# VHH binders against Proteasome assembly chaperone 1 (psmG1), part 6

Target 1, 272 residues: Proteasome assembly chaperone 1 (psmG1), of Dictyostelium discoideum (Social amoeba) (q54wb6)
Amino acid sequence: MFGFEIQPVRSRNWEIEEEEDQEVVSVEIPKPSISFVNDNYKLEFNNNNDTPFNIIVSTNGSPSIFVKGCFESNQFDEIADISYSDIKPLKTTNTNTVLNNKCTVYRHKIEKSMIFITVQYDLPSERCFGFTELVLNTFKNVSQVLVLDKILNTHYLSQNYTHPIPPFTRAIFNSLFKNDYSLTPLESSNIIENLSASFLTICQVKYIPACSILNLYESHLNIESVQSFTPIVKSIYPQLFNNSSLKQEDITSQFKLMINALNKRNDKGMYM
Short names: E, the ipSAE of ESMFold2; O, the ipSAE of OpenDDE; V2, 0.75 times the mean of E and O plus 0.25 times the DockQ between their complexes.

## First folded at step 1 (VHH)

Design c08 (framework vhh_8h63_2; at its last look DockQ between E and O 0.01; V2 from the best seeds 0.00; counts 0 for: pae O 14.9 > 2, placed apart)
Fold by ESMFold2-Fast, scan of step 1:
Structure c08 (fold): chain B 272 residues (1-272), chain A 119 residues (1-119)
Amino acid sequence: as target 1 above (272 residues)
Amino acid sequence: ELQLVESGGGLVQAGGSLTVSCAASGRTFSSYAMGWSRQAPGKERELVAGIYSGGTTYYADTVKGRFTISRDNAKNTLYLQMNSLKPEDTAMYYCAAQWYRGSSLFDYWGQGTQVTVSG
């Protein structure tokens, strides 16, 4: 006979993928590479270090704007870049560093145990484990990892059926991290993947305390989203703020400039 | 709360094959990224393989090309197929699940299953 059945349309929720063929043994995933700015750093970090490092990883958007606006211009030494062969840096020479499509590793000039990694490219979920392994293999003695990340508000599920008005923060942390900072834990039923997920998982395996701070955002980020990280990072690492020579008005101006540039980029050909 | 129970470990000759399994119970298994870690006596725990909810896999360089991770969402079960086993693969193998909410109260690890490779 002639005819065909129309299969029910599969509804996607939170962009959860349809079940895939699990017979695929391995997909060739591009590997990250780390390049040190000089041989002195390469030698230092390729040997076992007796000093434990605290690593702050910031993803693109409000997390990287926070880190760069607060610290980059006067408190950081750039030590390395993490790159992929298929991710091309932007060629702009203006002061808009949040559009550079790069991942830069910094060391704090005074607090030498503090390492900052600003991930300004969009890292696909399948690359996050390899990225995390590279970081933790490079910095061989790690006392704690703090990930500054974000979650789209439409993907967030509230425990009380009442959605807080963005921006706000939630924390997710492995069993080794002690919440001595009054962080609000991420509500049950929320699923985290990507870079925060890979750091929390691999750090648990390696017995490293790890915490991800998730900033809830809409498509257009505001200054309150960026500033939401300030009291949290001050509580966890107050020493980072003792030697800052930047005026708050200058930091705020940098935040606004970077936010406007990022929102302009994210409009995909319809700016406004 | 997600609970994990490993099984399928045992003694195998070098060059042999073994499959270990992890049965998950609790919340929706299919939404979690899952992984296998191992620890030999006196050595650090090593992440061996991972599988995302969409089926994309990750392997440590030590096992790449020899081990295959897979999941059966209908059975809430994670598998690790181990081929061309070496004495260096001898370890306790632990199943791990990606946390959707971190907690200082619980580890999302199973109790482990012992794999011993002789010879």
Scores: ipSAE 0.078, ipTM 0.541, lowest interface PAE 7.1, mean pLDDT 76
Fold by OpenDDE, look of step 2:
Structure c08 (fold): chain B 272 residues (1-272), chain A 119 residues (1-119)
Amino acid sequence: as target 1 above (272 residues)
Amino acid sequence: ELQLVESGGGLVQAGGSLTVSCAASGRTFSSYAMGWSRQAPGKERELVAGIYSGGTTYYADTVKGRFTISRDNAKNTLYLQMNSLKPEDTAMYYCAAQWYRGSSLFDYWGQGTQVTVSG
């Protein structure tokens, strides 16, 4: 019986000499800021608005492509940008490029309670909470938050999907969210990270119903990954799809733009 | 560190009204999401109402339309106005504050105030 002598980790925890509060110069992670396109919006949202807001946040890639492809042109007004001082926008040669390293806030033209936020950059987890707080503080009356996110996992197996291979969608919701939309829960909820995790956590704390809708897809971004959001979002906001403005062509176009932008990003030579 | 002290509990008749208060000690009251939870004997603690720093409110279905949560940041005080009280509302009512520091979530709780609704 080879007794592995568990050497007691004598963590001399007591003699932790009060290392002088090295002023952990908390490198203040730059906080995000929101810039409205005009002062009227700023005034509007600074005032106590009794109108509850439904906020949809899309993360970088297929979720944001989906949102822009479906809603940008005819149904939503751009009202603001969220930026970080240390995150530089990507140089784009085309104004229609989806991947622009920006975070844009949209409001529905008719249903003013509907807010879409398209995030075009990746945020590390430590910066996500600040982002979430900014959003929730800007819109002072939030009824619910939906996060459209993605999970790249070729090994993920779902219990209920029609296709043996992703893309498919699952959801994680906080305790306050009512799943009236027949969303299929993610079987492995512990894989949630970044903005999804941040929003779910902070919304839970702030007593806001929140749900993360996760697109699971293969090792490469494809059009199916973008399209997989359609059934779910349609179930939540059917009124957004009643308009003939939702053209598959637009989604496809946005996808192509994104792919092109990604390719350009990787090509050091095209940063003109 | 936020300290919470509840008050205002008592005995009230069914159909009556009662306001419970929570006094918070600390400089960061305005930054906290605040809420009321209650625990009846033999039952699990349940969230009754919540209000985050921006003023958005949440109510349990059982109290919706009857209870109103509010906060006074100047006074560092949380309120729960309870109207149309029912015997089933009898419970110890707890004030709670939720805060995150970095990636860590912290909860603060008071000692509670007893609300008893009679017949």
Scores: ipSAE 0.000, ipTM 0.206, lowest interface PAE 14.9, mean pLDDT 76
Fold by ESMFold2, look of step 2:
Structure c08 (fold): chain B 272 residues (1-272), chain A 119 residues (1-119)
Amino acid sequence: as target 1 above (272 residues)
Amino acid sequence: ELQLVESGGGLVQAGGSLTVSCAASGRTFSSYAMGWSRQAPGKERELVAGIYSGGTTYYADTVKGRFTISRDNAKNTLYLQMNSLKPEDTAMYYCAAQWYRGSSLFDYWGQGTQVTVSG
């Protein structure tokens, strides 16, 4: 009811400056950049596109293995990379492309409204807002965002302390996304983090429907965790599965190759 | 639909071994992911071990290295081999089945079999 006017503090963070004799160091959060593979794509995405895009963002691990295995290079055009100056790409072979430490942007060759962003480096939480802003400012007319992400089962909180065998999936979505797909919502006791959180938050502000699919998994990746995305993505975007040239056996083999590469890397990380 | 009946529970000395079994009837057993959960008196149910239709396994940290889950699709039977048993393993052990759709909870439960570890 009765209000008063609050004047803004004009200096830097008052708590830090008042508690420290030393000047507060301004820390600039590293910013991402996008590099298109040719000028035609750059020009296309700089114009005001009347046809909206659907964006699928896959995080490192099982989400990106799913995208790369289900939608081989014959279904995608590589259109751009999103990079940070302090994240160095890694040289890879056919069998370990998920270890390349890159973020590659693909466009589906037939369903040209579909954009895939495979984020194969880990982003600390402070970079996720800037990454999300770059994506949504680059692809100006976005109709929907789907984030394929993961949560370690040791961080998952079940409401009734009973749960199915990992891996399984949960969904969290903003108020603009309609759950017409029988997705199981994430229990309210769980915390949304990183890219899932930044996309859901910024999409809400920009009036874009957004959903994050969280695969709950063990630290040792199994094929079921990768396969769990298939029925969900097929339910939301059935058009992606109509003209696939890949056989189920080939998809399964691709998953196994990438899973083996990731699990071998994780084993080496334990010995550092 | 699918019926699950556990057996093989009983009294075992600490450090001993026991195998519990779950017989399934009704629907095709081989299509289900299967699991064992346990509930001690006054405590919540805890998923102990799981096995997918393809054979991939899961174990809770409290039982890793001591318990082994297996399935025999020809006999429609799920097993839990429990070695190096501790008094803390005392609980009612429940067999459960899940049709895998990525988001489903366990669809079917057995009545449970009691395992008591004394020592």
Scores: ipSAE 0.000, ipTM 0.285, lowest interface PAE 14.3, mean pLDDT 78
ESMFold2 (binder alone), look of step 2: mean pLDDT 81; pTM 0.814

Design c09 (framework vhh_8h63_2)
Fold by ESMFold2-Fast, scan of step 1:
Structure c09 (fold): chain B 272 residues (1-272), chain A 119 residues (1-119)
Amino acid sequence: as target 1 above (272 residues)
Amino acid sequence: ELQLVESGGGLVQAGGSLTVSCAASGFTFSDYRMGWSRQAPGKERELVAGISSGGSTYYADTVKGRFTISRDNAKNTLYLQMNSLKPEDTAMYYCAKSFYGITRYFDYWGQGTQVTVSG
């Protein structure tokens, strides 16, 4: 339980070497900014809330398709954007909202204590700490954080060099999270990085229960990868699925539409 | 299981030298920035040295010119060579693993090895 430390960087050699490793690292790491859709939301979230928030953070790919396909169309209020000056948004359409290169913060229309953060940009590893700090500084009264993330199957390690056939899920959680949901823990041979690591670590220090659900996937995104989140999120937050307007056929159709948009973009194909 | 196991601590006279080592397992050692931190009784922990995956080094002002951090990626081992030791260097020394690509942040620490400098 020995914690973590912000490392003072005084050496230019330290900084230069990091740049040579295919990542541009600065002594001054770019900071995120949060922009609320209107001043009413800004005022509401500036004060301590009597009712604590549950935050669901979804990374790009299958996690964000799951969240957007289930809820975006009729159950979300868009409340804020989290942006970086050097990350440029892409123009969105109804068929490619998961490719917008934006981070959008939503509040559930009915379950108003539920906050969803869909991170649709590729956030460099050195920025994950600052991103997490901004989120937890903005939503100060937090009961739990759930991170929906993914691991490419070829990067997954089992203790015996054998593994289940993808897609499947693993969970990693801090000491404060109670696994009442029969989640399969991530095998100890694996290391968590990026947003999953920063949320688990910072939440531990702030005494907030946190869990990351990792979808293990193959190179081609499929419906099964997205649907791997469904039973887990239903178990943890069953209230999110009690709305009679939530039709399974509509959700499945949205998943397929979003998957096709991502696969079309990522398909290298033959081009003239 | 991810493990960092420190060794090589002990009692040494002021002005002497000591090398502490850290055996890493359960992750791809060569991909991570590694470091050494120390904590003396009643004091805050202090990052004393760091080394990038590419071999670039950082040293705290308190140890610069006296300590040398190095790594052996073939052996998954991190070293701290401590020269011209002072009584003020007496502390528990901890091996640390960074988050990938984050120069200012470490997410895992070993159990530590005690270094005592008499004088």
Scores: ipSAE 0.000, ipTM 0.175, lowest interface PAE 14.0, mean pLDDT 77

Design c10 (framework vhh_8h63_2)
Fold by ESMFold2-Fast, scan of step 1:
Structure c10 (fold): chain B 272 residues (1-272), chain A 119 residues (1-119)
Amino acid sequence: as target 1 above (272 residues)
Amino acid sequence: ELQLVESGGGLVQAGGSLTVSCAASGSIFSINAMGWSRQAPGKERELVAGITYGGSTYYADTVKGRFTISRDNAKNTLYLQMNSLKPEDTAMYYCARLSYWTGKEYDYWGQGTQVTVSG
């Protein structure tokens, strides 16, 4: 290192924001709650279960579009919602769930050990640890957590300031996760925040293998950002894609519809 | 090399207070989130508190309102002030680096410091 002067940091805005949070009068951090869609699921997941769960957490934007476009229409059972009293759901169309400002928990219909958590709200950093604890306390016996997340390219630090043209992916994982998938590790100068950080941290403490896949993007959501997750998730969980009835053109069409809906909301306002 | 050395544990009566400290060696403490975890016999290891470089804090529900985490970035030292101690707080307490880097980065666990609360 460089004596005492300078150490690598990902974002100066991150440092400034956290310093301001430290100096603000402390308030009780709102706690998440989980609500099961029926009592059968509540009993199933509140009782001790010997079956290990694989959990895929997807954040807002390209990660949630990937999960919903691949699986939501015919592969998911909706089992629960995770909510905060101060986060209001958005008015949405009947079929466009990527605009709902909700966190929905799904179980795969066939691969019943696979749990998907799509976080469609922007979760403040101070709430991420409480969110993660709720998830890991609800789903006992977790074998692995995979977080699908994103980083704006301007916040990314390469080792030599030479990096691929976005979108591309990087992986960060705890010591328990075995990289048998040829994932490109995130460069060591980067600091991970929010849900990726809280899952990696708490999973490490609880001896659960965990990996975050980070989609690096420029400014506008495009299909390449969404599709960047496909080869990675297929490598880690090939069983999710063994259903020959799923047509790639149908999945691609869902991605395009969801991308257009999010881009229209950002440019022109919410669907009413 | 990053080494973590915990100290300050001991025997204390229920309702008492104790401060444990963690001295970190190496040059990367000041840019990393740090935390405290604990493990009691027969129980899962639990993250009880975390603090970012900028001072934003996290607390597990079991200790919220009773424990306070703080750091001295100039001295590479992490603290956990424990108030209103309960017998169920009895555990080995471990200091940990919470930020993750790519490549060969691993968890940095110290040897721990034992806290025993008698009731």
Scores: ipSAE 0.022, ipTM 0.411, lowest interface PAE 6.4, mean pLDDT 76

Design c11 (framework vhh_8h63_2)
Fold by ESMFold2-Fast, scan of step 1:
Formats: structure tokens, C-alpha cells, sequence
Structure c11 (fold): chain B 272 residues (1-272), chain A 119 residues (1-119)
């Protein structure tokens, strides 16, 4: 109709009043802190180190079970804890349990350039950047970061009708990481959040190669989910599996105990 | 106490989509103009989108036609729908509240939510 002009709805400038605000409000999000087990470790990691570190970060669930079951029993030195004032550790009878609600930093006893960080609390998304920044500011001169993480199968988008039956792994990595390990890349339709996203992003900016290995799993953990990390980590860091006195049977037993404990915790809210 | 908590960030491939959210508490959300800003490492903060209490929107030229800001006053939540993402959109995304009749709050809350767009 001539005489009536209809323009497409477009974004227009949003008007805000530019008047002095007499009250400034800031919200404080808790910051992480690192506490070394002893002053010798504090001094060692506070000085510039010519030997670059490889850092393996494992999130709660199958990633932490994998790391603790394979290495914790006889191959790790505990060097530090990363804590938040508002995240309370769980009181447990065993210090090595996956139910501790703690973040522990380990160094491999033989491969001293290998640092493991097991994040056994549920870290809110808004804290992941600060956590990652603390880690990379603490461990200067980093060769590579490997994040072991998980995706619930219901959150995974394959975009085709041919995908493996869970559990299986996918990899996502920054432009600096060289895939010499035949890792299957995560399909482009998927998004990655939290620690995997923060490590990949910040490492890219700091020119550190980084890769996240994602275990795709069903709601209840099984041993196959944990074991899915074995060939991948062995391919990337074969030296971690040399000189191990632990039999596969013993490692499998540790996985089963930890899976049972974590599954019981996840079901704790049911009245039985 | 005014509190804003951002969430929904993640790693996405170029050309993909992502929605980030901001949960607000401690103030009458419906009366405030709200916005999204972002900061990439080594760069200044950029206001990318805003929405006033009446629903009128603003977008920076860098995101216009690709991003959509919206609010749900019943849930005290602010959203940013990001489409056709580019590597240049990689940043920490912060939510901000602007008081009626006053200058906006200078400091953005919390650590934000991280959005990474890979090539």
C-alpha cells in the first residue's frame, strides 16, 4: 500500500543514560589457589625451568579413574592441590578415592616432566578460564597440554547414521597440535565446554599445543569407558607405560573399584 | 547484591552456532537494560549486543545479522544466540546490567563464559 512504509525490523542503537552512578557493584567469583605439599616443590616450580612440562588434565569421572587407576598407586608424587574456598573436600577413609571432591596435582616419579592434574570436583563453567590461567601461570614452559574429558552420549551429535556404539573417543585440538596419533576428530557440529574449551583456547593464545580427548559414554560408567583412554594415551605418551610393575589385572581391579564407588555416589539421592 | 553468572560457552567449528546465557539475581531484572561484551586476550572489551527493558536491541557492526540478544524476565535470564561463528568471535563473553537513569556498571562480573571458534 502506497502511503504506508514498512521497514524491516532491524537492530537499532540501544539508549542508556550516561549519568554518574553513585553505586558500583561487582560480583566476585571465587578464584582458585594452588597449595604445594612442601616448600621444596614450591621453590622448584617457582623458578624458571629449562625442561618443558607435558601436562595431562583429567576431569571428573572416567578421565580421573583412568589416570588414578593406571598411575596413582605407585608412580605418582603428590605435589600440590588446587582449591576454591567454597568447594569442600569430601571426608573419605581412603586418600586415593575418586570421591574426594579435590583437585590434586601429581608429578610422575620417573618421567619428571609429566604433570597430572586430576579435577575431581564439578567446576562451574564461569571458573574454567581462571582455573586454566592459574595452571599455565604456575607451570611455565609447557610443551603440550592433553585434556582427558567426557561427553554424555545424549549431548553428542554425529550428524550421520554410522557412529560407534558408546563408549568411544573423539579428539579436538588447537591449530598447534600435530595429530601424529591417528586420533578421530570430533565432528564439526559438536561444541566443547568447560575445561576442554578453556585449555584449548588459552593454549592457542600462549602458543602451546593442546588436545582434548573426549570419552563418549552412557549415563552409568563402565570399564570400557575408562579403558577407551588407554590406547590413546599410550600412543601419545608411550614412555608412561614403560617400566610399570603393575599387571593389567591389577589396573582393571582398580578401575572396577573406582567405578563402583563413583556410580554409588551418583545414585545416592535415590531412596532405597 | 547484584549477581550475574554466565554459562553456555564452548568450542565450536567455524560456521557453527552457540547460545550463551546469563542468570541474574539480586535486582529487579525486568527494569534493567542488559548487554553482552567480549574480550579476547590482549584486546580491549567490546560491547557486542544490548537489550533494554522494553525489548529494543543494539548490535555492534562486527556481529550484526549473526547474533541475536533476547531476555526472559520470568526466568531472570539473558541470552545471546550466535550464528555463523568466525574465529574472530573467540573471546570470553561477559554479561552486564545497566541501571535505569544511571551510567552502566564499569566492571563486568565474574570470569565470563568462554567461546572458542576453531577453523
Amino acid sequence: as target 1 above (272 residues)
Amino acid sequence: ELQLVESGGGLVQAGGSLTVSCAASGFTFSTYAMGWSRQAPGKERELVAGINSGGSTYYADTVKGRFTISRDNAKNTLYLQMNSLKPEDTAMYYCAAYRPGFSYIQDYWGQGTQVTVSG
Scores: ipSAE 0.000, ipTM 0.134, lowest interface PAE 16.2, mean pLDDT 75

Design c12 (framework vhh_8h63_2)
Fold by ESMFold2-Fast, scan of step 1:
Parts: C-alpha cells; structure tokens; sequence
Structure c12 (fold): chain B 272 residues (1-272), chain A 119 residues (1-119)
C-alpha cells in the first residue's frame, strides 16, 4: 500500500523522541582538562617518550595525605593540573594543601619516570572513565599504574570474622600485574568502583599492568590509615625512598598536620 | 554467582539496525554503572557506550548519534540499540560494568554476542 500521507516523518520522529526522553535522562557529563604549568612540559609530554612512565594515582583523603606527606616537600616538580569547569579550587595555605579541592600532577625530581596524580576533589562515579582516558592519553607509554584508594568499612563485604579491625589494606589488580610484593588480595565478594575501577578496566584494555591498594577505614581519618601505604609503596618502588634525606619522624609530623587540617574542615562542614 | 549474558547478535546489512541485550544476575544491577565494549579480530577492545546509575550516558565518537544505550533495572537488563550499522561495526560485543570484578568476569569468562555487518 503506497499512499501520500501528511507528516509521516514527524510522527515517527515524535515517537522516537518520546521513547528516548522516557528511557534516558540526557545530562552532559563534564569533561576534564589538563593544564601544564609551562610550555616545556606540554611539549615534552606530547612527544613519544622512549622511557615508560610509572603513574601513582592517589584519591582524596588518606591516599593523597600519604603522597604529599612523603614527597611534596622538595621532591616533586608540579607539572600540570587536571580540572573541571564546575569544580572550584579552594584557596589554602602551605600547611593545608590537602584542602585545595584540586587535582595536581607531579613528576619526581630525581626519578623522572615517576608521575604522581593527587585527586583531592570528590570525583563523581560518572566522571572516572573520562578522567582515566585523559590521563592515559596524556602520558603515553605507561609501564604500570598504581592507584592508592580507600573504601569505607561498611561498604566492605566479608563473610566471616576473619578480617582485621580497620584500618587495613587490600589489593586488586588486573591480569597483567605481577604480585611480587606479598599484597593481600581483595576478597572475591567485593566490587570496586570509581577511579580504581576505571584505571584497572582501561589499563587492562590498553595492556598496562595496574594495581589498586585499598585502605579500609571506619569514619574519621587516622594516621594508621595513611601509614598503611608506606610498606606497600616501599616494596613496589623502593627507589622513591633510597635518595631521601627525610626522617620518618618528619614524614609522620606532616601526616599529622594534614590529617588535623582535613578533620577540622570536615567537622566544621558538618555543623555549617 | 555474578553473571553477565549477552544476546541478540547476528548478521545485518549495512545501514540496518540491531539490538543486543545483556542479562545480569548475582549483584545489585541498579547500583552499578554499565557499558558495552566491542572487539574485532586482531583489534584492541573498544568501550563504545556507558550508562551511569543516575541515567547519564557516554558514547565513543565512532558510534555517537547511531547507538543508544539503555537499562531496565526491573529486569536487570542492559540494551544497546544500534542504528545505521557500518561494516566497521563488525565485532564481538561484550557487556561490562564500572566495577572491576564485573569487568574481569566479562573479560575472562563471558562469550559475548557476535555482530556481523555485511557490505
């Protein structure tokens, strides 16, 4: 049956439009952008590098305090920021850098293959894949990714009383990562989300070894949570500690300052 | 046990349409971000579409405007509606999640569903 009908295309388009609106909330996911602190770094990282990069990604809280407390004082070159238009940095003093609501990319001054990315904003789940793609598109030729992350104890699934009292650590890694470091694997009942999941997933696709170290914690940040990363990072990257003039006492003092600053902010935010 | 079972693949002519589906079990489907990836022989796996728990979506540039991802939380099912199919879309299509353990199970134990576009 062939016939001339008025607006047959509009009728079909209307049905398709209503079906799409019904199934999908069309919200645009903000994309990250990377800004290098100078053009020399921008040029360096746009060229093919013969030396592979090792990337350490640290999430907000204990992971970022660990990285900043161990290395920020005189061992890092700040090379870039990763930002979103809708996430606003906070003005902070040098003693409160963990409250800056920023993502900063550092290169180790001596071990120039080591890249550190401290994610000090709360990155929504839907942005984690885009963030990870930006990182791996920027730092081409990656030998390994280590994610330092945390998981709230109430989100951790354990079948028995056979787990330690928090804080403690677990590791999850892709098929390409070799556990030569006696890391305790995350129990098979657990599912990892956010940056740990996006890095492990995309690295698996790109044939990059990746491991996430998860610190399990209760509610308030404590020094034991921060210190839990020390033996693990020393085992994986002992070279980061070989040329350090920093005493453990000084590192511990930095951890305490940063923990105190973060806990004070969290307490004030709760009541205001 | 956690399971993802893909279905709905087949042979279709260039310019045609096809819907693939993924039946999920063994986890709280509504609480996880879901996606579709594909792999052609001799090629790297590509993430083509994602749908987040809040309903927002992601599409790779290669499929944007042609593919639509959706989910039915009551049926624990993920869908990919593929329109204006091209020979370059020929691949094994795999269901995935943002949870790494679900991605690992999919990568090593899921068989996927084959889509072949003639042309």
Amino acid sequence: as target 1 above (272 residues)
Amino acid sequence: ELQLVESGGGLVQAGGSLTVSCAASGFTFSSYDMGWSRQAPGKERELVAGIYTGGSTYYADTVKGRFTISRDNAKNTLYLQMNSLKPEDTAMYYCATRGYKLWYSFDYWGQGTQVTVSG
Scores: ipSAE 0.006, ipTM 0.222, lowest interface PAE 9.9, mean pLDDT 77

Design c13 (framework vhh_8h63_2)
Fold by ESMFold2-Fast, scan of step 1:
Structure c13 (fold): chain B 272 residues (1-272), chain A 123 residues (1-123)
Amino acid sequence: as target 1 above (272 residues)
Amino acid sequence: ELQLVESGGGLVQAGGSLTVSCAASGFTFSSYAMGWSRQAPGKERELVAGITSGGSTYYADTVKGRFTISRDNAKNTLYLQMNSLKPEDTAMYYCAAGYYRSIFSGTYKYDYWGQGTQVTVSG
């Protein structure tokens, strides 16, 4: 019997069996698509703009809470969505917009050269370069990209073996970005990934200055993580905060609501 | 002025446990980030544990898994529970308090330090 017998001659015909069992699998990486909210925007952004765009990309979590809490209801025109066929939007209330599983492109109502892209879905690493290519092909004249991102504290490596207490920020930028803002550079032993990696790499090739601001966080999101982006963005783009009618207490209240919504979702996932 | 008074230090045998405490007074304790640093004879001062006003904790690699920092805002008290103590943990232990200070780095800076409590681990 086969189950109780050790067969010494098992190498015969193994090459033929190998070939018969081989499947050729084509793995297609889903491609993003951009949908403008109206034809006027589609026409405007299809033309070469003599005024270059500044693009701020915010990933899910604290970066998107910062952008949405500061600007969404009062200062943004929604111009487009970036979607994938296999990523489904979630139904949300107005207070839970950070849980919508969408990527929305906004233009600032006054500072029309400022483009904001809030990426509120979890984008797999293999899709990040395609996403970045779509963005930079859509907005053809780009002066600078700022990525607002996060890094889990346990994934952070300190070169000096002295670890600051989270939350704190680090910056990583390409050779074209000028650090006139006293940003603390990310220590060279750290690996960047996902949208920060794809934007820094592709922008370097396209000769576009790019910087990623990484908020270092623990598993539970706090308001200091969100607030850490405010003074950094004010230093880089002070015009976004000139003559703002937004009350600081209202912004803080929005941050707290969004943080609570995200933390409640994360708590449920932990207990399931 | 915020005052910090450490207590609970002493002599303990290797493999033993000890809890040091820090009593805070003078300002609203719950608004401050708190931490523990230590200084062994002939060595630089090392931050070993931190806890933010929101309760997030950090540990130096040398003590991670052995030490636990905690705070009691109702009692204005900070704790460091030290387990599996080693002779190299022998040091003066200092309590620290600070605020969120850095706009660009998002870091807490400790402006207030106690006088310390001596922990000695015998071999």
Scores: ipSAE 0.000, ipTM 0.138, lowest interface PAE 17.8, mean pLDDT 76

Design d01 (framework vhh_7nfr_2)
Fold by ESMFold2-Fast, scan of step 1:
Structure d01 (fold): chain B 272 residues (1-272), chain A 120 residues (1-120)
Amino acid sequence: as target 1 above (272 residues)
Amino acid sequence: QVQLQESGGGLVQPGGSLRLSCAASGFTFSSYAMSWVRQAPGEGREWVSSISGSGGRTYYADSVKGRFTIARDNVKNTLYLLMDSLKSDDTAVYYCAKDRWGLSYYFDYWGQGTQVTVSS
């Protein structure tokens, strides 16, 4: 019990929130844990005070396909994974690793300040703030966070009840992020949840610039949704594309392979 | 025009309790998520808790989970933070913040703050 009362009579809204808080307190939400691939990385990141990190967080689906298709081949060092005791990784049954139900942390081999976090499990809303706290407690000196995320088109609300044909992109950013990139802001009537909400909120509090790029899509993945991230990420971090070892045709082929694998899984009802 | 006014801070002993209030005016209170943020002297800002506009969802920092409760009264346009089992590490100025698109955005406005001191 709380042990104090300011008002003898409470509104219905107050009572509803109090009941929900009691339920949340009585039921433990699983905590994330980070595991480094070796002790050298663990020691490095525990003691890093000097180099500011740029963090790119990609959520499940088109954001993670974009990151893995563009950069995973030859450009990433895998440094850690973030796991929950109740979320089981899946083993690959073919050459496509996108369907692993795992969260992997990478550092770019050349641009050492660039950290990528590919979240390939569906993280419930109540876990997103704990996840974000773990990330920002692990990488202590953060220059900027960029979240690559998505919104189902049927959940999107336009300012004047008209909108472009999906897929298209919107940006949402905290007051510290400078939009020097001509990004189209998300209309104010929209509500974002999950990792975009938790990173924008906690980064604002910690005085870290943050931006979420939202791909608006229909019910299945298509290549246009994945490709919608390319010009925006090139604009914000052009240095990431100067050292690419893959030709554009090879990147496009990887996108198509990964999209086909996820669409087949969705048809089996294994992923939504 | 938008105004946020915190109150309820003070000096308490470890293990004590406080109830913070934030009176909001100048906007449609029920349409916006609200947050509590704290800052200890010489330290960075720390997010404490958030509540959705409808009151259907609440979120807590790991450091306060199980000890603090966020609540709102949309009839009275007031946000609350119920603080139990207070620790010396909870000593900070506590700010009420308004989120433009609920939890998804950034803080449009911050209140003046209310000082909480847990001594011993």
Scores: ipSAE 0.012, ipTM 0.450, lowest interface PAE 9.0, mean pLDDT 78

